VH-VL binders against Glycoprotein 24A (csbA). Designs and how they scored, part 7

Target 1, 102 residues: Glycoprotein 24A (csbA), of Dictyostelium discoideum (Social amoeba) (p16642)
Amino acid sequence: MVDLKITLVNEDGESTISGKGHPLPAPLIFPPIYIFRFTQYQTEGKLWDKNEFQIKSGKIEFDGEEYDIPESKGTWSKDDEENAIDVNLHLFRPPEKFFPKN
Short names: E, the ipSAE of ESMFold2; O, the ipSAE of OpenDDE; V2, 0.75 times the mean of E and O plus 0.25 times the DockQ between their complexes.

## First folded at step 20 (VH-VL)

Design W4 (from V2 with heavy chain G104A)
Fold by ESMFold2, fold request of step 26:
Structure W4 (fold): chain C 102 residues (1-102), chain A 119 residues (1-119), chain B 106 residues (1-106)
Amino acid sequence: as target 1 above (102 residues)
Amino acid sequence: QVQLVQSGAEVKKPGASVKVSCKASGYTFTRYYMHWVRQAPGQGLEWMGIIDPEGGSTSNAQKFQGRVTMTRDTSTSTVYMELSSLRSEDTAVYYCARLSRYYAAFDIWGQGTMVTVSS
Amino acid sequence: AIQLTQSPSSLSASVGDRVTITCRASQGIDSALVWYQQKPGKAPKLLIYYASRLESGVPSRFSGSGSGTDFTLTISSLQPEDFATYYCQQYYNYFTFGPGTKVDIK
């Protein structure tokens, strides 16, 4: 399992989720939504108090790579079947460093 | 073999409409965004819009709002672009292009369709 | 909207020369930049994505660099088959293309 960390900034300041996780293949929708699944995690900050949020800026750190998140929005949800938490980010700019080249 | 094959050249009068087709083969059609890009003779490239082939939703460049309609037929793996109220500046080569899933670059292009608008 | 400019608009160079083409964005776009090569009568061909990553099958004499607002495409040793027009494209906010740089072999 690889370390995954997402830092998000909104009006309430900086919030983070970090732990063990990985990106899921992106669904084909407009704007693109990228799903980051955590199987172990620790949260900090007020953003996670709601399951839908606006993002002014942020950063994703995965497998030694970084991606700067532009202004966007997201959600989080628990995947009860997999006992995991998904962070869904609406990223128009693909985070290609995290995926195999197609 | 991954390829995009477009319909043939068209000659239209001002005020008419044109519908260009783009047939995909060699990959899962619904898993990749499809775009339309045009190029007037001797000029650069101009992005027109994007379609999600799975659900058929679209987003068009503001310049073409109200004049462009993009549709698709998943049973034939084909995307269509219709441009209405044609005028002489719409004379161009029209390309369909596949967006890579993980980087926003056009990795597969159709051969292009020349649309000539003249009276 | 994000505008891209390219410099020079055209150039001529000899086989073996090092050629540098620049692309400048009207605002910061991180590394969200792509380079294409287009030969007359043909569709564009992807050369470089994410500012600096070489597409498979593209000769190693091509390279890209830059981030933020200033980007460079370099051909380290120009070959006769490299005559073409080169376009940059940003994807930071939707999609726009640069105006192109025409490269002629002297």
Scores: ipSAE 0.008, ipTM 0.628, lowest interface PAE 8.5, mean pLDDT 85
Fold by OpenDDE, fold request of step 26:
Structure W4 (fold): chain C 102 residues (1-102), chain A 119 residues (1-119), chain B 106 residues (1-106)
Amino acid sequence: as target 1 above (102 residues)
Amino acid sequence: QVQLVQSGAEVKKPGASVKVSCKASGYTFTRYYMHWVRQAPGQGLEWMGIIDPEGGSTSNAQKFQGRVTMTRDTSTSTVYMELSSLRSEDTAVYYCARLSRYYAAFDIWGQGTMVTVSS
Amino acid sequence: AIQLTQSPSSLSASVGDRVTITCRASQGIDSALVWYQQKPGKAPKLLIYYASRLESGVPSRFSGSGSGTDFTLTISSLQPEDFATYYCQQYYNYFTFGPGTKVDIK
């Protein structure tokens, strides 16, 4: 597990999720789909009140690197069996810096 | 003015290769993905592939795997598409098209390059 | 691969008519749908992106709607210069075009 922080901006303002997380395999698609699983996390902001939301912009901070998030669709769901939360980001356009596959 | 200017018409024999160029101007070349799309006479548009802004990676439609090579030269702001093992079915107008950075759409197109493959 | 279909393949309409073209995806693509206009001997021109957003410089008589699998391009009042072929294109999973719809003016 690595420190992971996702910052998202939408019409409701800025929201964040941070803690121990890692990327999950995503289907081959363009623009890409980002999937992140958190095991230990905390959330801030209003977008977490909904399971699905629109994203205007954002960024991913993972293992000392930063990656931009363009306009996107976001979702989150909890996996009770693994006591984790999954965050899915469906990008509407290519980012300036792609999050690496590995 | 933002524009894409492509090379002239080509006439090739079956089995030969063709390399079409697309010169970009009026914008930051290394910030935009470039695509190639072709159109056979009287037919629809067919996506061929994509090359990333710096030319480090490409992705082609499965139909053209092994036959198409996309490259780009940042020093001349030019993108290239080479199609090998040409066949008569490859006769078409070939377009380069820029992918917008703000939305996933082809916002700028080249004028097209006619490639004719005949014996 | 995601396949797109269009209906109708061609149509004829008079100046001032309301024209509707549909595009259907083989699977859900959210709003990852674009519309282009192509006139004979010319490159395609971007009309609509994000399924319903009008490209700058495009007349307001053009509009797009839909999400998921079914999309529509509408010309509220057809003009003589609207004679062209219209294509939908998805970018949900790579890129593919619909077969096109040719619009002839009576």
Scores: ipSAE 0.024, ipTM 0.715, lowest interface PAE 4.6, mean pLDDT 92
Fold by ESMFold2, fold request of step 26:
Structure W4 (fold): chain C 102 residues (1-102), chain A 119 residues (1-119), chain B 106 residues (1-106)
Amino acid sequence: as target 1 above (102 residues)
Amino acid sequence: QVQLVQSGAEVKKPGASVKVSCKASGYTFTRYYMHWVRQAPGQGLEWMGIIDPEGGSTSNAQKFQGRVTMTRDTSTSTVYMELSSLRSEDTAVYYCARLSRYYAAFDIWGQGTMVTVSS
Amino acid sequence: AIQLTQSPSSLSASVGDRVTITCRASQGIDSALVWYQQKPGKAPKLLIYYASRLESGVPSRFSGSGSGTDFTLTISSLQPEDFATYYCQQYYNYFTFGPGTKVDIK
């Protein structure tokens, strides 16, 4: 896996999650919910104190590519069996640069 | 009572624009995506686009990219769809429809707004 | 884009008949399929979501089945209020509607 970083801005300021991770395969459902799985992660900021959040703006950094997150919303959940966290983002504009072409 | 109430019928000339309103009531407006779907006379349904009323972000079907603008007013719980550069092929009934939060089906529809484009 | 076709395009039936309507997708869409009923001059009404799940308030004579590319809406015993046009819709990637199947009184 490679470095994955998500920066989210809300009313409480900037929050981040950084670690080793990858996007899960792009969803084939609309409205799209994109899932970013992290391992060995660290969080900063107040946004992670709640499972659901509104997003004013943000950025995803993965494998040398960047995606600017528009105003949106998201959730997170733990996968205790794999010691991972999934960050689920509602992105109308696909982050296609993060996925294989097909 | 959950409902979507749309503005009245419109008659337009080619090249004009039309703006259709859709007022939501009976539920939390900002928690549900709103879609626009149209139906030409005697034809089937055609998806046009989606707006998230929380922040106003939109995604439009490619066919309408550059001609459709969706906006909302959270203080009145109203979504607007504006279609520009009208052509005769745009004659249709235009529906707003609420998307369920947990399955991608339109569970509540507006009554429809007939837009007629004629020279 | 995912194309949907429906068969038949129209049919005539009598009250009490079993009616079967087919929707076919141009690629696999798992169970991401919805069925709507539309009467003339009215907005569509949700019948079935996720291919086979009945929306609340929809009569049990309606049922849906299928996955992948082939889907079926069945009305086990047609009633007078069921004469309408039926549309399938996929949500696997964006939204596409089928062309509709008109069910008329014989």
Scores: ipSAE 0.007, ipTM 0.590, lowest interface PAE 9.5, mean pLDDT 85
Fold by ESMFold2, look of step 20:
Structure W4 (fold): chain C 102 residues (1-102), chain A 119 residues (1-119), chain B 106 residues (1-106)
Amino acid sequence: as target 1 above (102 residues)
Amino acid sequence: QVQLVQSGAEVKKPGASVKVSCKASGYTFTRYYMHWVRQAPGQGLEWMGIIDPEGGSTSNAQKFQGRVTMTRDTSTSTVYMELSSLRSEDTAVYYCARLSRYYAAFDIWGQGTMVTVSS
Amino acid sequence: AIQLTQSPSSLSASVGDRVTITCRASQGIDSALVWYQQKPGKAPKLLIYYASRLESGVPSRFSGSGSGTDFTLTISSLQPEDFATYYCQQYYNYFTFGPGTKVDIK
């Protein structure tokens, strides 16, 4: 119904993933870890060429709101059985605006 | 309207345990993290830990690891903090505090619960 | 662990005075700092979040500034209801509070 879009910036430029996505439960630590599962998704940019990547900055767009992603480390993995992708963001610093709990 | 109401004062002996309750009202209980913060008489504030009312996961400050247990009851919108092996230095006012949804600031506080540990 | 200090530990001031309270962090914490007011026998009250953002319902005479390691809470014209203890709190890595600054009437 509502799309989830993540924009990530590293030294190679801007990369994105967008589609039908939702947050998954993550460990309760600080700074936080964000975990998102996407189905029916589109990726753009060079960041997705590797399964582990460094992030200088980024943003999450969800339900008409924007949430900043500070310096962080990310990973992604494909779930073959559900045709889905999980994106994990390990934030190194707190954001200005936290992605809220459900 | 939005409020956190805590259980009453407690007097305990060293070595005992205490369980403080914090009842939330006026908002959707599971949509906000809840924290516990204490304040010894005449002293500053000390963070103890956090609970996610959705699912009940917790994270405790290292100082209290192994002594503090946080739980919740979603049917009554209540969180609990239990501190075991009490010592005289645990004498303090214990607060529950709600974390804002988008900012890491405590926007709503309970009235506080005085716990006195005396021999 | 991130340590916070506050200066001064206490001060005396008159109604109408400009009051400045500082908070220093042991390492850079960006703008991950919060200010609270606490009156005797009461729970703390949120004043400022993200170093400089005023909480809803807080009078505009309160302001916050700073980033990195040095932060300031300012009360531009002290009112009788502002006599209290003020605490800073960081959330850069978990949570810690400063030791407090007591503001008393002269």
Scores: ipSAE 0.749, ipTM 0.913, lowest interface PAE 1.0, mean pLDDT 93
Fold by OpenDDE, look of step 20:
Structure W4 (fold): chain C 102 residues (1-102), chain A 119 residues (1-119), chain B 106 residues (1-106)
Amino acid sequence: as target 1 above (102 residues)
Amino acid sequence: QVQLVQSGAEVKKPGASVKVSCKASGYTFTRYYMHWVRQAPGQGLEWMGIIDPEGGSTSNAQKFQGRVTMTRDTSTSTVYMELSSLRSEDTAVYYCARLSRYYAAFDIWGQGTMVTVSS
Amino acid sequence: AIQLTQSPSSLSASVGDRVTITCRASQGIDSALVWYQQKPGKAPKLLIYYASRLESGVPSRFSGSGSGTDFTLTISSLQPEDFATYYCQQYYNYFTFGPGTKVDIK
């Protein structure tokens, strides 16, 4: 795992999740869905008060690279078996630079 | 160098199936999506489908749903496209094309495989 | 499904001419537009991605512009090797190609 930081912006402001994480396989649709699993993380912001949220914009920082998040729908859930949290980002439109699969 | 090398021309009867291969070299095979695009003689390009880097997921154009199957063999760096229930209108050159990592453009193409369907 | 049209379907030009090809999308696709060049018997070749970004190794006489629904591929000074068919392609929602524009020698 590597350092992963996701910053999301909506009408309520900016929220972030950061820690040790990695991408997970996602259903193959286009625009894509990004799925990230965190095993160690910290969250900030109001988005995490609910499991589903609308995203106006955002940014993924992963392995020294940045990737834009366009308008999207986000969800998160905990996997107790893996002691992890999964963040799902369903993009409504393609970004300028796609987050790579690998 | 980065390249995609496809299998040779095929001649099939209506109702048969064809499986075209696309062998990749010169890059990390499991990092890139692969697409299939075909082109009927004298016609334009038609997108058929996409397969993810690991081959675990595919998405096909509605026109080919239920008739096309895409697979990957990571051990040989080869992608396959199988088209069943062939008909005359399936006569075309079939291309595999790599999707660029960041910008969703088909940056590397195979040389194409001519598939002729005739009774 | 997003449909693309191109104008013109074909054109004749001379070496040195400025050539402009238009691609129009049935709906807004931001800048999710790609241009390819294809010569007879050959696979397409990537020219422009993200509407206006020149692919590495492509001559600077090629340029792309536009956003939303209207896009343009421009060849500032047509060269002998530029006679070919050009296709636009969107990736805003899955993938669709334009019908192509054939550039013939006058």
Scores: ipSAE 0.850, ipTM 0.945, lowest interface PAE 0.6, mean pLDDT 96

Design W4 (from V2 with heavy chain G104A)
Fold by OpenDDE, fold request of step 26:
Structure W4 (fold): chain C 102 residues (1-102), chain A 119 residues (1-119), chain B 106 residues (1-106)
Amino acid sequence: as target 1 above (102 residues)
Amino acid sequence: QVQLVQSGAEVKKPGASVKVSCKASGYTFTRYYMHWVRQAPGQGLEWMGIIDPEGGSTSNAQKFQGRVTMTRDTSTSTVYMELSSLRSEDTAVYYCARLSRYYAAFDIWGQGTMVTVSS
Amino acid sequence: AIQLTQSPSSLSASVGDRVTITCRASQGIDSALVWYQQKPGKAPKLLIYYASRLESGVPSRFSGSGSGTDFTLTISSLQPEDFATYYCQQYYNYFTFGPGTKVDIK
C-alpha cells in the first residue's frame, strides 16, 4: 500500500483520486489496462459522477514516480467487502512511460 | 549481470512439439514481461507472444494462436515456450526477450535457440 | 495489424559515412518505435527506444528521429563494427518488426 494519485482530464475538466492504493492484476493486452485499488481515498472532479468515462489525458503519481496516461477509457467500481474502490484504465495508445504492474 | 540463457538447439520432425527454455538472472524476474521472437534463416524478426511477469497471462500473435504455449517458473526464474504441430517453416532461431519496464523495448535478449524441423 | 516497412533493404557504405535508414508505419504510432542492431549470428541489440532515446551504452553516433508514420535511424559516422542489420519495431498495438536493413561496410 503506497500513496497513489491519479489525475484525469476529460471534457468536464480535471478530476483526481488520491490516497492509499496499489495496482491489481489486469488482462494482458497492449496497450495495457491499468487497474488500481484504493483502500483509502478522496475524489475530486466531475469524472466520478459516472462509472464509465472517457479520458483525454492524465497522470499517475505513485511512490514518487510519475507516469502519463494517454487517451483512455475509465471505469470504477466499489468493493464493499474490502471497503475499497477499483479504478480501471484502458489505454487506447501507449504512454510515454509505462506504469509497471509489478 | 543481467542475462537470459536459453536451452540448446533442437531437431524435430514435422508434427512434433518443441519446448525452449529461457533462464533469467541478474534481475528481479517477476517484474518484467517476457517475449518470444523468432527468426527464420536469412529472414527478419517475428514476434510470437508475451507472458506477464507472474506467468498468469499470455497473449500470442494470431499466427501462432492455438499452437504456442508460454509459461514461466518463478522458482527457477525460467520462461518456457512450447510450439506444437511443428512444420518445416517453423525452422528458425527462437529468442526470449525481456521487455523494459517503462518504455516497452526489448532491452535484454537470450542468445537464441535454433530449432530445425525436417523430415 | 500495424505493418512496418524499411528503406533501403540494404546498403553499402564506407567508414565515416553518414547512414540513414527509414522506417514507415502503416498508421500513426506516435513515438512507439524502437530500433535494434543485429550482427550475424547474434541476438538483436537495443539501440533506440521511444523513437529518439538512446539506450544506455550505445554510441552517440546513433540517433533516432521521427513520429507518426515516418522514422529514421542515423549513424553519423559509420564505424567498422556497425556492420549489421537494423530493425525497427513498433509497440503502438502489440508488437511487430520491420523487415530490416542490412548495412555492409566497404
Scores: ipSAE 0.864, ipTM 0.950, lowest interface PAE 0.6, mean pLDDT 96

## First folded at step 22 (VH-VL; from V5 with heavy chain G104S)

Design Y2
Fold by ESMFold2, look of step 23:
Structure Y2 (fold): chain C 102 residues (1-102), chain A 119 residues (1-119), chain B 106 residues (1-106)
Amino acid sequence: as target 1 above (102 residues)
Amino acid sequence: QVQLVQSGAEVKKPGASVKVSCKASGYTFTRYYMHWVRQAPGQGLEWMGIIDPSGGSTSNAQKFQGRVTMTRDTSTSTVYMELSSLRSEDTAVYYCARQSRYYSAFDIWGQGTMVTVSS
Amino acid sequence: AIQLTQSPSSLSASVGDRVTITCRASQGIDSALVWYQQKPGKAPKLLIYYASRLESGVPSRFSGSGSGTDFTLTISSLQPEDFATYYCQQYYNYFTFGPGTKVDIK
């Protein structure tokens, strides 16, 4: 099943990661880094060839909700111990639909 | 040495625009967020907005939405702030400030640019 | 938006005094608070970040404390060069500055 999908557009075109995943708690820094952990996933596109990337636009889809990603930047890293990948997005505004503030 | 050097003072009439420059030196320009902060005479500090010089993305304080445009030129390590539709209330010193890479404090400030808006 | 207040708005003090300045946030901001010093005609200077961490080159007589909504800047023994205006700033959600506290010579 697929409960988390992130689509990112950069100079190299469109790239995606989708699978089973969830957001992690927001960090104590601003602009915050929003972490989306995938425990099972499929990737497409060339953006994932580098650990750091610029984002022209994109979309996050999680549990039937979606968030349009503005111009931003991100990174990704792999945790081989847990067979997981973290996608880290530097977003000026919180994707509040995924993170209840209260 | 790490420094931010801003363009000189400006005198403008209401309704005009002003563009202030901020040239960075002594560090890797694209690795640090840059901010604009203003201070009216005898008043406190007011945050205006942030630019990520690595990709050019920006976010403005709500008060300045639609009036502030921030840009950068990576080849000259320079950030620009343009404020349009000037009013007398925009009379202030305008600062650029560098955000530290690993925390959100402004560790390096420009010398400030006085913008005076009067008839 | 997160609002900051500072108390007192101004104070008069003598060299050698212990000075305490407070900053209060309109909502919890964890430790996402910064202190700046500003002298007339000059840009602000970073003193303390992350509520309590001293910036490089800042004298150890300066210290910061607090978390959540209530924060304190302390100068343990005021020096002649410390007469200035002090601003807090939050970075928990976007950026706002407190209104400032002016420290004058008695």
Scores: ipSAE 0.018, ipTM 0.697, lowest interface PAE 5.2, mean pLDDT 88
Fold by OpenDDE, look of step 23:
Structure Y2 (fold): chain C 102 residues (1-102), chain A 119 residues (1-119), chain B 106 residues (1-106)
Amino acid sequence: as target 1 above (102 residues)
Amino acid sequence: QVQLVQSGAEVKKPGASVKVSCKASGYTFTRYYMHWVRQAPGQGLEWMGIIDPSGGSTSNAQKFQGRVTMTRDTSTSTVYMELSSLRSEDTAVYYCARQSRYYSAFDIWGQGTMVTVSS
Amino acid sequence: AIQLTQSPSSLSASVGDRVTITCRASQGIDSALVWYQQKPGKAPKLLIYYASRLESGVPSRFSGSGSGTDFTLTISSLQPEDFATYYCQQYYNYFTFGPGTKVDIK
């Protein structure tokens, strides 16, 4: 687990989630779905007022690298048992640089 | 030197299965997706499926769903593709090809494995 | 499923010629397009990725352009080693190949 920051932009402005996070396994489809789990996090922006939201653009900062987020649908849910939050990004098209899956 | 070396040619009867191997060397095996692409004699390229770097997930072209199984062995840096219920139309050269985790281009290919299906 | 077409299916050219191959997608795929070269009895070779980015080690006489549905591979000055079949491939929605364009010597 490393520092993870996700910045998302939509018509309402910029929103961010940052903290200790890591990727979770996601279905192998193209365009991809990104799933991230945060255990220690802070959120800023209006996107987090809803569990589902549309994304115009964004970026992922993870382990010293940046990855673009194209038009997407985002969702989030809390896991109270693990004291974590999961963020799902459903990309509508391929990004310029894919976030690596493993 | 980065390379993918595939297993040798196969001759099978209709209804049988074939398992082709693709051994990777010269790079970090677990950082790349692996694809399988086939090419019938005198025909174009046909994408069959993909396996992720960990080997935990696969995705096949709809045409081959239920008939193709892809696996990977990290300890030997080898990816396998098994095609079952073979038919004459499956006669083709089968290629493995790696894809970076960052970009969706197949930059390194195996030499190909000829699979012949005939009665 | 996204379908790709190529034009022409085949062409004859001479060394030094400018060669242009077109790839068309059944729907918009932004820049999610790759070009490969294949010679008889050999595996395909990556030429261009992301529509216009030249793969390392590929001669600069190769170039790719286009976005959306129409893409072009150009060989500015055809060399003897360029006679081959060229395939486009999309990765916008899973992976599919074009039917290929064979470049023969005139």
Scores: ipSAE 0.528, ipTM 0.885, lowest interface PAE 1.0, mean pLDDT 95

## First folded at step 23 (VH-VL; from V5 with heavy chain S59N)

Design A2
Fold by OpenDDE, look of step 24:
Structure A2 (fold): chain C 102 residues (1-102), chain A 119 residues (1-119), chain B 106 residues (1-106)
Amino acid sequence: as target 1 above (102 residues)
Amino acid sequence: QVQLVQSGAEVKKPGASVKVSCKASGYTFTRYYMHWVRQAPGQGLEWMGIIDPSGGSTNNAQKFQGRVTMTRDTSTSTVYMELSSLRSEDTAVYYCARQSRYYGAFDIWGQGTMVTVSS
Amino acid sequence: AIQLTQSPSSLSASVGDRVTITCRASQGIDSALVWYQQKPGKAPKLLIYYASRLESGVPSRFSGSGSGTDFTLTISSLQPEDFATYYCQQYYNYFTFGPGTKVDIK
């Protein structure tokens, strides 16, 4: 695992999740769905008060690279067995720079 | 005024190729994805493919893979669609359509180009 | 590939009528659904995006609803200029169109 930071902007302002994370396999659709799992993380912002949220914009910082997040729908859920949190981002349009598939 | 202006009607024989152009104006050309959609006479809309803002990446419908080529010329703000190995069933009006920057909706359309394939 | 169906394929209505068109997806597409209007000899015109958001400049008599697999386009009071063919389109997985619904004058 490497350091992963996701910054999301919606009507409530800016929210972030950061810590030790990695991408998970996602359905091969277009526009893509990004799925990330965090095992050690901290969250900031009002976005995380809901399990489902709308995203106006954002960015992913992973392994020294940045990736834009366009308008999207997001969800998160906890995996108690793995003591992890999963973040799902369903993009409403293709980004200019795609997050690489693992 | 934002608009897409396409090239004129084409008449082709089976086995030939056709290249349709779509000139964009009134907006930042390099910021929007472009799509190609066709419509056979009296039929519905059929998505053909997408080209990214830079023109460096395309993604075509499975039905047209290997037969359709999309390109962009930034200097002229023009998108091209070339369809090869033409068949009679390729007779249709071909549209270029700009994708909205926020959703997968096509918010601006060209006027359409009629392509007729006949012996 | 995601397939879309529409119901009905055609309908006849009068000015002032409430018209409802349905679009069904072969699988869940959340709200990744668009509606277009097309008149003979013209390119399609965007009406609704993200299932229920009205495109700028489109009359408020048009509305969209639904999520998942079932979607609806509603014209609250049909006007003379609304006689046309209407298409739904998904952008959840690539892009596909419904077969269209033709709205004719009664």
Scores: ipSAE 0.029, ipTM 0.716, lowest interface PAE 4.1, mean pLDDT 92
Fold by ESMFold2, look of step 24:
Structure A2 (fold): chain C 102 residues (1-102), chain A 119 residues (1-119), chain B 106 residues (1-106)
Amino acid sequence: as target 1 above (102 residues)
Amino acid sequence: QVQLVQSGAEVKKPGASVKVSCKASGYTFTRYYMHWVRQAPGQGLEWMGIIDPSGGSTNNAQKFQGRVTMTRDTSTSTVYMELSSLRSEDTAVYYCARQSRYYGAFDIWGQGTMVTVSS
Amino acid sequence: AIQLTQSPSSLSASVGDRVTITCRASQGIDSALVWYQQKPGKAPKLLIYYASRLESGVPSRFSGSGSGTDFTLTISSLQPEDFATYYCQQYYNYFTFGPGTKVDIK
């Protein structure tokens, strides 16, 4: 069951994380950090070897919608108790398609 | 021993304001969002808004926009909610509630503060 | 805004009964659904988060299921301490609560 996929490209190539996941509520602060939580996931690529990363480009796929990631940066963290990963992306253009209107 | 302790009951006249406090203890205050939720007597729960205690940023439910102000004091680990221009329909129990770190669930609740608005 | 409905609004049941309560969202919310229990004069208590995960210290007779728009809370064998009102809440987009389901002794 895959409902969230993030593809990130850096100098080392393409890396992905995909599986059961969803965006967390939009942040109330600036500059915004958008958080994507995965609770069932598969990872591929070298980018995930580091907790912090620079992003040349990428893509977020959620509920049949796509968002092209511009040059940016991110981090990830793991919650071993929940077997979950939060991917935190610093996006100056909001991924508006992933959040319901109203 | 995570705890949220709220200020005592209030009785107000229509048109007045009320300010309810919520003191947190037993956890790192600035790392968890805090919410305000109210419940009129015999009725359901109604979300009022959220505050990020680290920077003080807030987002209020549309219904309360312009009447509710949420603030915090990090030195006392306390969140405040002020509701202005009170009406009789604002009579309710007001709760503060801590959001869990990774889910939008409210895992710790204050005991509630009864606010009665009567003419 | 995302609206939640609950059914039934109230029910009567006996100790030992299996009780099922439903929550329906006006749009898809994935698994961003929470269940609370509230007894008279008390604050709500978290039971289930992320649709189906049991909060620590909550008895295993409580379970949650569903994804998308349709969610259920099940109490497999009702106990005397389970007579309360149960609320669902979504956090997919902001926060809203269902209207509640009151479980009374029969």
Scores: ipSAE 0.007, ipTM 0.635, lowest interface PAE 10.0, mean pLDDT 87

